# Designs tried in a protein design chat: VH-VL binders against q9p5m9. Part 4

Target 1, 257 residues: q9p5m9
Amino acid sequence: MAKVTGLPEFEDLHTKRKWMLNHMAAAFRMFGRNGYNEGTAGHVTVRDPIDENTFWINPLEVPFSLMKPSDLVHINSDGEIIGGSKMKYNTSGFAIHYEMHKVRPEVICVCHVHSIYGKAFSALGKPLDMLNTDCCVFYNNHGIYFDMDDVISMPEEGRRTAKGLADYKAVLVQNHGIMTVGTTVDEAAYLLSLMERSCQIQLLIDSATKVGERKHVHPTRAKAIRENADNPVGLYTAQQPNFLYEVACSNGELEII

## First folded at step 1 (VH-VL)

Design D11 (framework fv_dupilumab)
Fold by ESMFold2-Fast, scan of step 1:
Structure D11 (fold): chain C 257 residues (1-257), chain A 122 residues (1-122), chain B 112 residues (1-112)
Amino acid sequence: as target 1 above (257 residues)
Amino acid sequence: EVQLVESGGGLEQPGGSLRLSCAGSGFTFSDYAMTWVRQAPGKGLEWVSSISGSGGSTYYADSVKGRFTISRDNSKNTLYLQMNSLRAEDTAVYYCAKDSLEWLFEYYFDYWGQGTTVTVSS
Amino acid sequence: DIVMTQSPLSLPVTPGEPASISCRSSQSLLHSNGYNYLDWYLQKSGQSPQLLIYLGSNRASGVPDRFSGSGSGTDFTLKISRVEAEDVGFYYCMQALQTPYTFGQGTKLEIK
């Protein structure tokens, strides 16, 4: 198996698309392996490298753990299927994700899953505490979207979620879970798994309040760690062990491009 | 700019003691793990000891355990190495080095001092 | 302890030519966080060591782009695409995965 470090360069955009779709399918397999699935909930959207106002999204009926590049659905900004597998997808989920892509052109990938610890922590309506060094990439670098108690349209919910995300890498969506963004699929996927683990760790620490004192990472150190770790190439690289593992487990369904 | 200045080296007899100091400037001293690395004449680099930013964790090479003590005074931006029961094999240039941020996970020495020479002979 | 082995130990190079130094570890330096805990340092004559490459492949601040690090697990390579006169000195790899932190023997880069 080849080592994958740094960002690949592509002379041909069709080859870049193939690379992106393989990494997208691998991200779903990682999410499924880690239990970040709940029925048909959870969506990943990826901006197409050839037609940059079009997007790839997962189909409704394919399990995350079995996702193949050929299963992915290609849609335009109006949600019309223009290519790919042409399977049914979650049109409401796309309406929400599209608002992030629309206001931030550098956002290539948006990941949203209904994972156990992200959902649990999102119910607290507060930002992550810096309780370990790994979560410090989110130090003053994640937002919160508070549910308005209104019945609102999905595009309006998307616009409000985008406002909560601001210019950060992640947002905690109250009572729903985690959403992350990235300049690559791998960056967004890594940030999502890191946020889920950070939520889990904080909830475990909170459950031990009678035994130990909560010790926070010093704010100066947390800021320095965030400034070092919030790096697209580094975040891409951090995801590569997961990508390579899913390729190895895919029995030929995924390719290293 | 980041600067590290070692002092306290010198000539000592076997069984004697020396205390090395390293004064840091140009960075927030308490945020970074600090390390001592030595180099015997004509030989390669050997890690001696490291201390976390808070001073709460210390680590030692087996050759110096029980004889050397690493410590720091963050109010004075100074790192120390107390060397007891000195042996001829401790003769080396001792370098002070600043670690990166997460020394347990991203451990690399981005800045080094000029070194201070310790000679142990009778 | 993790043992670090460098080759070659002596590397005479003509200016403008490429140079490569190998570093092998007795066990994998790849951590579950995805990082390879392998760093490269340069020590010029009469000077303190200086950081060149950290965590396998990342160039330190101020290090020219002719220097690159590659490898994963147990096999690592430092490459200089075009050797310049100022590159002479001893090159050391170091593993920082676990204490005791250990250095390779050092490679002396010399101009022919």
Scores: ipSAE 0.000, ipTM 0.375, lowest interface PAE 20.5, mean pLDDT 86

Design E01 (framework fv_ebronucimab)
Fold by ESMFold2-Fast, scan of step 1:
Structure E01 (fold): chain C 257 residues (1-257), chain A 121 residues (1-121), chain B 111 residues (1-111)
Amino acid sequence: as target 1 above (257 residues)
Amino acid sequence: EVQLVESGGGLVQPGRSLRLSCAASGFTFDDYAMNWVRQAPGKGLEWVSGISWNSGSISYADSVQGRFTISRDNGKNSLYLQMNSLRAEDTALYFCAKDIYEWGSYYFDYWGQGTMVTVSS
Amino acid sequence: QSELTQPRSVSGSPGQSVTISCTGTSSDVGGYNYVHWYQQHPGKAPKLLISDVSKRPSGVPDRFSGSKSGNTASLTISGLQAEDEADYYCSSYTSSSTYYVFGTGTDVTVL
């Protein structure tokens, strides 16, 4: 791959869509390779670059590890299939993701998975501790959706999730999993995998709490790291090794645009 | 040096409203979640409500859900509890408590002196 | 909401040890390492004594220690002193809608 210093720029929006769909499929393959799949649960939505009131989402029955750009479903804001593979998709998942896109126009991608450590940590109802420098992008930059014991609609669940997400990059959804957002697919996907690893590291440290004290990154340093690391170009770039790996493993099903 | 000073308590009739305030000093107020904890005379501690550093996450005990509203003003280093539809069972000393985290109700490293709320006819 | 169960009172003589239990369920004490202990002298605000089952904050004497086994956490006060006469409360994260639950409290008497 050619050396890229910043975000790719496209004069043709159809080429941009093709680029986006290949990165979206690669993100699913990364999630599957890392075991972030749970049956048909988990979904990624991406705002279309040509019609910004329409979205791309994964079909219900395609395994993450086998996802191709041609498998992705194009839907309008009412959830009607308007293009792509036209396969069945998770309408409840879209209803939830749509609320994030609706409230925050800059959110291009919303990633949500029912991964092991994200689910486990989300059950604790507490924020991530800053226990290493990599997770500091989440310092005061992730929320918690505290599940109140009531029966609500999926759009209301989405609105509550959006409140928990606030203006940040991630939210821990109690007893459910993790959700991240980004201005690109790559940004959201990188943040999701980083949050999963951060949850895993926290749980490992919490299990060892009797043999040592948790040494946190100093708050001043954590804030400085977050202010530097929470940038669209840097986060996009951080995902590129994962993207390139999935392209290499795809046997020609993914392409670099 | 950390100080939390509650005010606004008093005698109030059932069904009426009361607003509590907590003035914080000695720490960076907008970096931490804040909580209200109450204690009825001669009884134990009961967590009432919590609010994240930026008001993005708010939670309530079942006993006060729908009646109480927690809020904060970071520019004034102040925490508030608006109490509506007060009941005799709400009679308690109300403590302001600082969380060690920015988002959740985890544990409280500093507490105020409390302000007494008496709901009686 | 149900509270965590503590004995109403424990007593001991100066220099002896006492242990206060805090019993919950798998949804609070048994499920997480997020049990904390507070000391409250009459007419005063509570003060944090132990966090995260066994961690002592700066300024808390070594004679205060915490542990946990299954659904029960314990606070042990060794070398009892007159100033330890106070109410002690455990607390835990809970997966219920409350998120935070206190114990029923234990009155420690030094006689």
Scores: ipSAE 0.000, ipTM 0.415, lowest interface PAE 16.5, mean pLDDT 86

Design E02 (framework fv_ebronucimab)
Fold by ESMFold2-Fast, scan of step 1:
Structure E02 (fold): chain C 257 residues (1-257), chain A 123 residues (1-123), chain B 111 residues (1-111)
Amino acid sequence: as target 1 above (257 residues)
Amino acid sequence: EVQLVESGGGLVQPGRSLRLSCAASGFTFDDYAMNWVRQAPGKGLEWVSGISWNSGSISYADSVQGRFTISRDNGKNSLYLQMNSLRAEDTALYFCAKDYYETSGYSDAFDIWGQGTMVTVSS
Amino acid sequence: QSELTQPRSVSGSPGQSVTISCTGTSSDVGGYNYVHWYQQHPGKAPKLLISDVSKRPSGVPDRFSGSKSGNTASLTISGLQAEDEADYYCSSYAGSYTEYVFGTGTDVTVL
């Protein structure tokens, strides 16, 4: 029988690191299973629990669906490989993600993948409408970043993305997709999948406007739902069915810590 | 009560310097980006300079670049603007303004403003 | 230099609606969803009225609304009241090298 777990606590930081890397690999497997992978594009960064100025990132050439904790690359704030698998990784992607970690110490994980409905919705340049109760965690709780036609450095693109993200949990990046953050890998991963589904649902509703009238969640109710749903423990717990499924499918390559 | 109080303005001759201060109270100062915005008598608003919560990002309007320096002291809940090589066109009411978003990488919407301090550059 | 263009003045009668436009370029209003609106009464500091194109801060009446299409953002005041007589300024994020730009300002007169 699958177990439901709350937010874990660890006295030993080496055990916490092992837990984080297993959940990070599981998140990639979920993203691959859901078709969020496009070639070598997409990256997840996780702040190390032992040395908080260092980060873990995915290697370029490992398929999301086959990601193992041992494949992950450990880098310092300058992007230099200091441990892990030591495989080649996306240095530009890290430069962008680093700006979110730098400004917001509570951001442990930054997720960005190339997903169909997030990309489609990002082209509209507007906030997500509250058309179902599940998406209300994003009610006045996500940003939008419009990319310029100018050529800018990756750190500068990261700073602009961080501004678009503000103090929220997600940002829609124009013509590119979605990026989410969390205090755990699970929080960020769950929010990314939820934003993708929310974008898909809104596009489906918009396509049916001629046969039905749109009914929005009342703003007062949307606010109440967000206040309840936007919490680290609840968001971590919401991801656990996905984590446990990926562990079950991993043939022993993922571990429950 | 969230409050910003500017000081340091006055009458000054062209080519001289002034240092403006802004004292913050009623909120966690080191969680927010801060800005200076000015308004010449009878004219509109002009953004002058901004500084992130940790001083990691600093920017200036082209009109003041190289002459003005923004800084902050989070331990004293204070924002500063060092104004060098002052010109007649720098004459304005100078507002201190707080960014709306906590721990932003850049300054953004300004939700709290001081009452301003008047700088007059005249011979 | 690069100020956003607003009409100099807009007038309306109590209870009617007025709309103020704010026109920029693809490098500011058109390029970002970081357009803000400020209300300034004579002798007072500006007050944030709308943030991020269309969001109302706590305490701002719902009769104030914002929108954006291409390089033009708009502030709409419905149910116009005497207390709305003020100067209104838009602002936009204009990129990291120039950061922010304000609009030329609009004087709203309640007839």
Scores: ipSAE 0.000, ipTM 0.401, lowest interface PAE 17.3, mean pLDDT 85

Design E03 (framework fv_ebronucimab)
Fold by ESMFold2-Fast, scan of step 1:
Structure E03 (fold): chain C 257 residues (1-257), chain A 121 residues (1-121), chain B 111 residues (1-111)
Amino acid sequence: as target 1 above (257 residues)
Amino acid sequence: EVQLVESGGGLVQPGRSLRLSCAASGFTFDDYAMNWVRQAPGKGLEWVSGISWDSGSISYADSVQGRFTISRDNGKNSLYLQMNSLRAEDTALYFCAKEYSSSWYDYFDYWGQGTMVTVSS
Amino acid sequence: QSELTQPRSVSGSPGQSVTISCTGTSSDVGGYNYVHWYQQHPGKAPKLLISEVSKRPSGVPDRFSGSKSGNTASLTISGLQAEDEADYYCSSYAGSDNWYVFGTGTDVTVL
């Protein structure tokens, strides 16, 4: 068995791109398996390792659970298809994601899905409470984008979302859902699934019968957990069990590079 | 073995129509994009049109846009090119070409023998 | 209507090396590994010779090699043989509106 700790290193950037696209397709399969589907909504964008001003995005017509690397669309900053799949993609979604990449060069991946608990919690317009140790990676490490009721362009919506994201790992988009960012596909994908579960857990606690007091993680402990857990290598490693599972289920359509 | 066999070419008068067919075998036809490429006698190769595996993406060269229609029937492993309003400059050998889809790039890994279209009065 | 610039012809004697250039723009030849090469013998269909700038398909001899520098790709035939006398075309992905462009073609003559 292959060990799954640590970030892989590549001498050849084309091999790195192939690695990246396999992990991107696997992330979509994980999202689909977990039911993070809402019609054609939901997008992942990944900055290309060879030309950092170009991006990879999912096609509109491929189910998340069936995503393969050859389905992914390579686009320039103007949204023109320059490689990969020639399938249609969500141009509005790219316009929004592009603004996060543009202002933060270290953001390699932006993940956004219309998942049930992310949508539900985002309607409350408040930050996540630290009610368990796993969610503490988000302690003072996620933003909120408040819906303005304006009909605005998608690039302007992207700029406002980027402002709400600030320098954090996640943003709750009011009445819309969640977005996460990472220095790898795996980091962003892991954070997205963790945020979804954190929203679910808080909604369950908030709706529980009055049987006790809500007990928050002590702020000192929450800060210590965040400082330890907000680690790109650790977050990449945390996603590897999911990646390996999707490879095993892919019937040869995904590769370990 | 992969085989692509074009048919439907012939002599046709300017302004008339022809329909070309390409019969594919030896691979899973509905997994790959297909293209038409032409070559006028004594001239170079010119890409004409392409179609994705599911017909969701279609494109045409500017010289044929509005006159030619590419289509496919995955149940019959067949690619088609409907050519309307034919002009003398459409005279060429028309090749069917299969794309090999990589994770990043596409190229024509197999070509048919071509079918000759002559547009003349 | 080809858009990539190739020399009209190149020639060499058996055993020599010849190089064919293919010049485009930053959005086609200059972008990543979009360049592919096809060989066409007289009266025959084109055949894939080199893919992704430098990759040889199964069955293509190792004396054929490809490279790229900036907006110019090159096909090199080492140890030139009589059977290499053919037309050679480069091709590149050119974007969503016109998926592919071909080079003007180069006639290789073995003297």
Scores: ipSAE 0.000, ipTM 0.398, lowest interface PAE 18.6, mean pLDDT 86

Design E04 (framework fv_ebronucimab)
Fold by ESMFold2-Fast, scan of step 1:
Structure E04 (fold): chain C 257 residues (1-257), chain A 122 residues (1-122), chain B 111 residues (1-111)
Amino acid sequence: as target 1 above (257 residues)
Amino acid sequence: EVQLVESGGGLVQPGRSLRLSCAASGFTFDDYAMNWVRQAPGKGLEWVSGISWNSGYISYADSVQGRFTISRDNGKNSLYLQMNSLRAEDTALYFCAKDMGYEDYYYGMDVWGQGTMVTVSS
Amino acid sequence: QSELTQPRSVSGSPGQSVTISCTGTSSDVGGYDYVHWYQQHPGKAPKLLISDVSKRPSGVPDRFSGSKSGNTASLTISGLQAEDEADYYCSSYTSSSTYYVFGTGTDVTVL
């Protein structure tokens, strides 16, 4: 096999931050290109490499497809803007994302979008079926947050979402969309696009087949595929073609660090 | 050794509640859908309820819908059936059964417990 | 409760063959290949005997075979033995509800 780029290492944390912000902006451009935007909905949070109790988030009114590293907002755990572009951001979205970061220190990035197939599939209230090998990274590796028709605070919503996510890589948020987590921006962004495609493929199969016409990946094989595919280096690498494409299209607004 | 062991059955009066438990061992419990199946004395098998591997999909027989609640605790390798508003016709031996499928409960039940007897009478 | 129709009983002599039918509709047996057969000895839990119309689990003798034609599935026991005396149940997925539907059961007697 041809050698591929692994996870980058940085001696300087300011250089690491620059790398993270470029990959974060590229992820938004990919989301916009793929039609994952829905008004001002959807947000990505990434834990800062210099101050691990602070986070970067997208501004409310910048289109995903035009996102630049300089547009990103730096906030503390209380939601106060401490740096970056200082534009208004989705405070409710941060309250929810923060709960995942708080209980799982290894979660560097949380991605959430109101994409078409994620929203559609989330309305079924059931887990993703293992109908192809690519989706098997989600085998027993995604949860569901069930909407219980109650009115709660956003931090409580975040705590319930975190419980639905458990120690997995993704959660289907009933009637809302999808959310993924990763140890890098690239990992979380790749998993989000893969979850969206997996939802699309299952809906296509369900529309074309009856029960009994579907062939599922056997649980033993699905588990083996997940154990191989659910690795930080592999998932980071899988996102690189998308990152490089967005850099090429950015007219110098994104950099390869 | 692959085993399912039911417990919690007994004599209960009509209108009351009972909770059944099923302890699983010898297989990866969270990889499979689970079922409750009952059999009244001298009668045939009747499917009661099913639950997917992660509790994301749950269904009930019409005869118990609204009265029974199936649940699972994957951390404890346990399946439960909460039975409310019990009727004389709920009298049966209740079996816990592992499905061969993980997302749904129609692929065939390959592992069965010995059952726990529920008797609803005054 | 709608059940799949099986004969109440079938009988045969040792070494002979018996066939048990399981008749449903196009919404269960006729529509899908999720038909399973279970063997139940008195006082025992059911044991999966055939899955997906004709698949034998490990440890089930090849004397047991399954088939399906239209709305009717069949279990055939060849070379009948005394230990084959048991109740036999078919089950199927049903599209009329998201659950298993069981057959009425058949008592097999080896005479």
Scores: ipSAE 0.000, ipTM 0.395, lowest interface PAE 18.9, mean pLDDT 87

Design E05 (framework fv_ebronucimab)
Fold by ESMFold2-Fast, scan of step 1:
Structure E05 (fold): chain C 257 residues (1-257), chain A 121 residues (1-121), chain B 111 residues (1-111)
Amino acid sequence: as target 1 above (257 residues)
Amino acid sequence: EVQLVESGGGLVQPGRSLRLSCAASGFTFDDYGMNWVRQAPGKGLEWVSGISWNSGSISYADSVQGRFTISRDNGKNSLYLQMNSLRAEDTALYFCAKGDYDFWSGYFDYWGQGTMVTVSS
Amino acid sequence: QSELTQPRSVSGSPGQSVTISCTGTSSDVGSYNYVHWYQQHPGKAPKLLISDVSNRPSGVPDRFSGSKSGNTASLTISGLQAEDEADYYCSSYAGSYTEYVFGTGTDVTVL
């Protein structure tokens, strides 16, 4: 293939929902396989294609690695369960994610995990340096949310997280982890795994900086790489090998639509 | 036309606090990172602190870490530097400088005239 | 203070060329093409003169040029004029612990 094919098109929104839920479940399986989980922490929210003021979220009691489309919970903007599996879900997590969806209608998916390197790097309170070409999609394209000692409601925490995320694709949540957004599940999921690896690589380089030469990607080149890499079709395509792998491992519980 | 006007400097005793302000005009303040740079009398330039357009990224020089706090009010096109536990070595002319902190190259294309802070011993 | 070394002063006659060095380490000047130069006249704020080693901002005469070799960046002023008598500072991106570091400064005297 000379060029990226493009995003799937659907004549029926119910078929689009089914496609979306299969990719959502696959993203959870990838997160679980990669160890991006800690207890019941971490959640993904996805805006419904039929009713754009409603959302899909993971249940508390299903392991990421075993997630099926039928396990996902359909909720309205008030957090009331209106469909899906109707299992218990993280209401506080939804309150936070909802603030991102509320202020940015183009955000279809919000991914958040408590992964090792994202948590470690978030404790440094600084942005990611452009130390390799792959991480340059995050060049001036990620923010930081600085945690407060004040007692704050979950909607207020969501509003502050949305401010830290700004119009970017990712945010480092101080002492907590990473969050990414996308116009598709695949885009957000790919960016999350890329951010985790970028954090790991920088921590290794930071440890060696006193004995070695640190070479940054020039801002002009980093900007050009970001403008090329930060595209919905390309990011969706980059996630497809992961999606296909999870489908192959699912024993028929995930399907290609 | 871009203008940056610093204020709030003056004579202050060691161990006390002072707050500097910078009023910005002539550009979309919300789109750019902002910085404080100081210059002690007869000495060279020293970068003090920087803040991104949305306050999401903040950095300090080691010499002021834990004592100074940079902040901004985008609704007022204003940058601030809260200076606590002041020392004689903090005596300097403090410049407000427009950058693009988010781009990591760190050049400052416009500077204010500075406000003088004198910490008496 | 500052971590980049510049000569305290350089001098030249009108019409001649002078070069100011800015020496850092492999972790700043040696690693990055993010070296900038500022001109400061007495009693005035600094003015950006050169960005990213050799880029001239709009309005800066082409007689000002920048270069870099190893751990040392250089500013060259050709066709030296009386108005060039000023202090010159280099700066470099210095990584994750300190965002930016300035040079010690160089006083340029036009004889």
Scores: ipSAE 0.000, ipTM 0.398, lowest interface PAE 19.0, mean pLDDT 85

Design E06 (framework fv_ebronucimab)
Fold by ESMFold2-Fast, scan of step 1:
Structure E06 (fold): chain C 257 residues (1-257), chain A 122 residues (1-122), chain B 111 residues (1-111)
Amino acid sequence: as target 1 above (257 residues)
Amino acid sequence: EVQLVESGGGLVQPGRSLRLSCAASGFTFDDYAMNWVRQAPGKGLEWVSGISWNSGDISYADSVQGRFTISRDNGKNSLYLQMNSLRAEDTALYFCAKDLEYYGSGSYFDYWGQGTMVTVSS
Amino acid sequence: QSELTQPRSVSGSPGQSVTISCTGTSSDVGGYNYVHWYQQHPGKAPKLLISDVSKRPSGVPDRFSGSKSGNTASLTISGLQAEDEADYYCSSYAGSDNWYVFGTGTDVTVL
């Protein structure tokens, strides 16, 4: 594959945080534009670049499509608001996301949405088949969290979700939706939209009435594609067209730092 | 390029009021939190008050809470400090200071004005 | 009034090193990595010297360094030069309702 550009570097950490918050808000705008919003459900958490045991999260009542970097809420590991917009946020969502950040320090961003095709596919209780080249980044690189009949605490749900995620980039949350992780906001956001499209494509294929033979990407090719595509710089770069589009549509509410 | 120019200081009697202004230029004013910091003659720095980009979050030092009011006019690129019930211990050089973020979320001040002197004396 | 404790003054000869402490509580210096240091020359506004405990802004020489242990942050100036003679202030985030708290200030004298 071709060489990709490096990740952006910043001389000071507050400029890096502002960059991060603008990319986080842009990711929400992309999710909203693509119809991934479901009421107040869905949330993104991002580890702070200055105090790495603190996190940024979306407020409860701001629509994804209108998200501004200034709307985002800064919280500590106990869920206390320590900065940002200080708006109310989804405490259950944080309790779940925190478990991924806690066990995997390299996970900077966790994205979770109740999108249509992710919800639909998650009900099947099976992994994605490699039916196109783009989805092969998920080849043996996504897990499944199996839901339970018993009511459990949100931290326990988070721990089980983290177990299902393992060391992978994504997890299908049964009867619920999809979750992705990344070393940048852009990586996690790109993977989330790619997972949603992969679910949609498989459901469309599975709904066909045996009109043709189901052709899979060969395992050796799928492995090679994953090994090339599952890299932080490449995944960051893949999200940039989406980021730039949301900036262009934001009427000055998003910045390129 | 970035400039912060304070005005409105002067001599005022105890118990009276004074209003300070800070005119900002060279940056997008409504993208940043703004702050007032004071320094009494021969003494150290004391943070007085801060206001978020949209005026939605405002905080004050305990020493001025209930007496001072911070405000901003984003259309005029201006920051204000209304000082009521002034005391001798409010005598200080008052600096306008630019935050690096939308809110007072642990950042630092990248630009300061030169300050405006407030003297509270009979 | 400032809330973080610094020594009133420190002195050194050219080429020596000095360290300035900044002591707070677990709710400010000890609770966050938002400790900043400012240098103030007579008649001038303060200028940022160190951000976020140990980060040097562009243009600040590497002889200036910062660190933190528990509730105490430290600024170390190595290879002292005459132009380092100034007042030094630490600053910390103190919570969502108290955005900044400054140290008492330290006068550095180059003998």
Scores: ipSAE 0.478, ipTM 0.771, lowest interface PAE 3.2, mean pLDDT 90

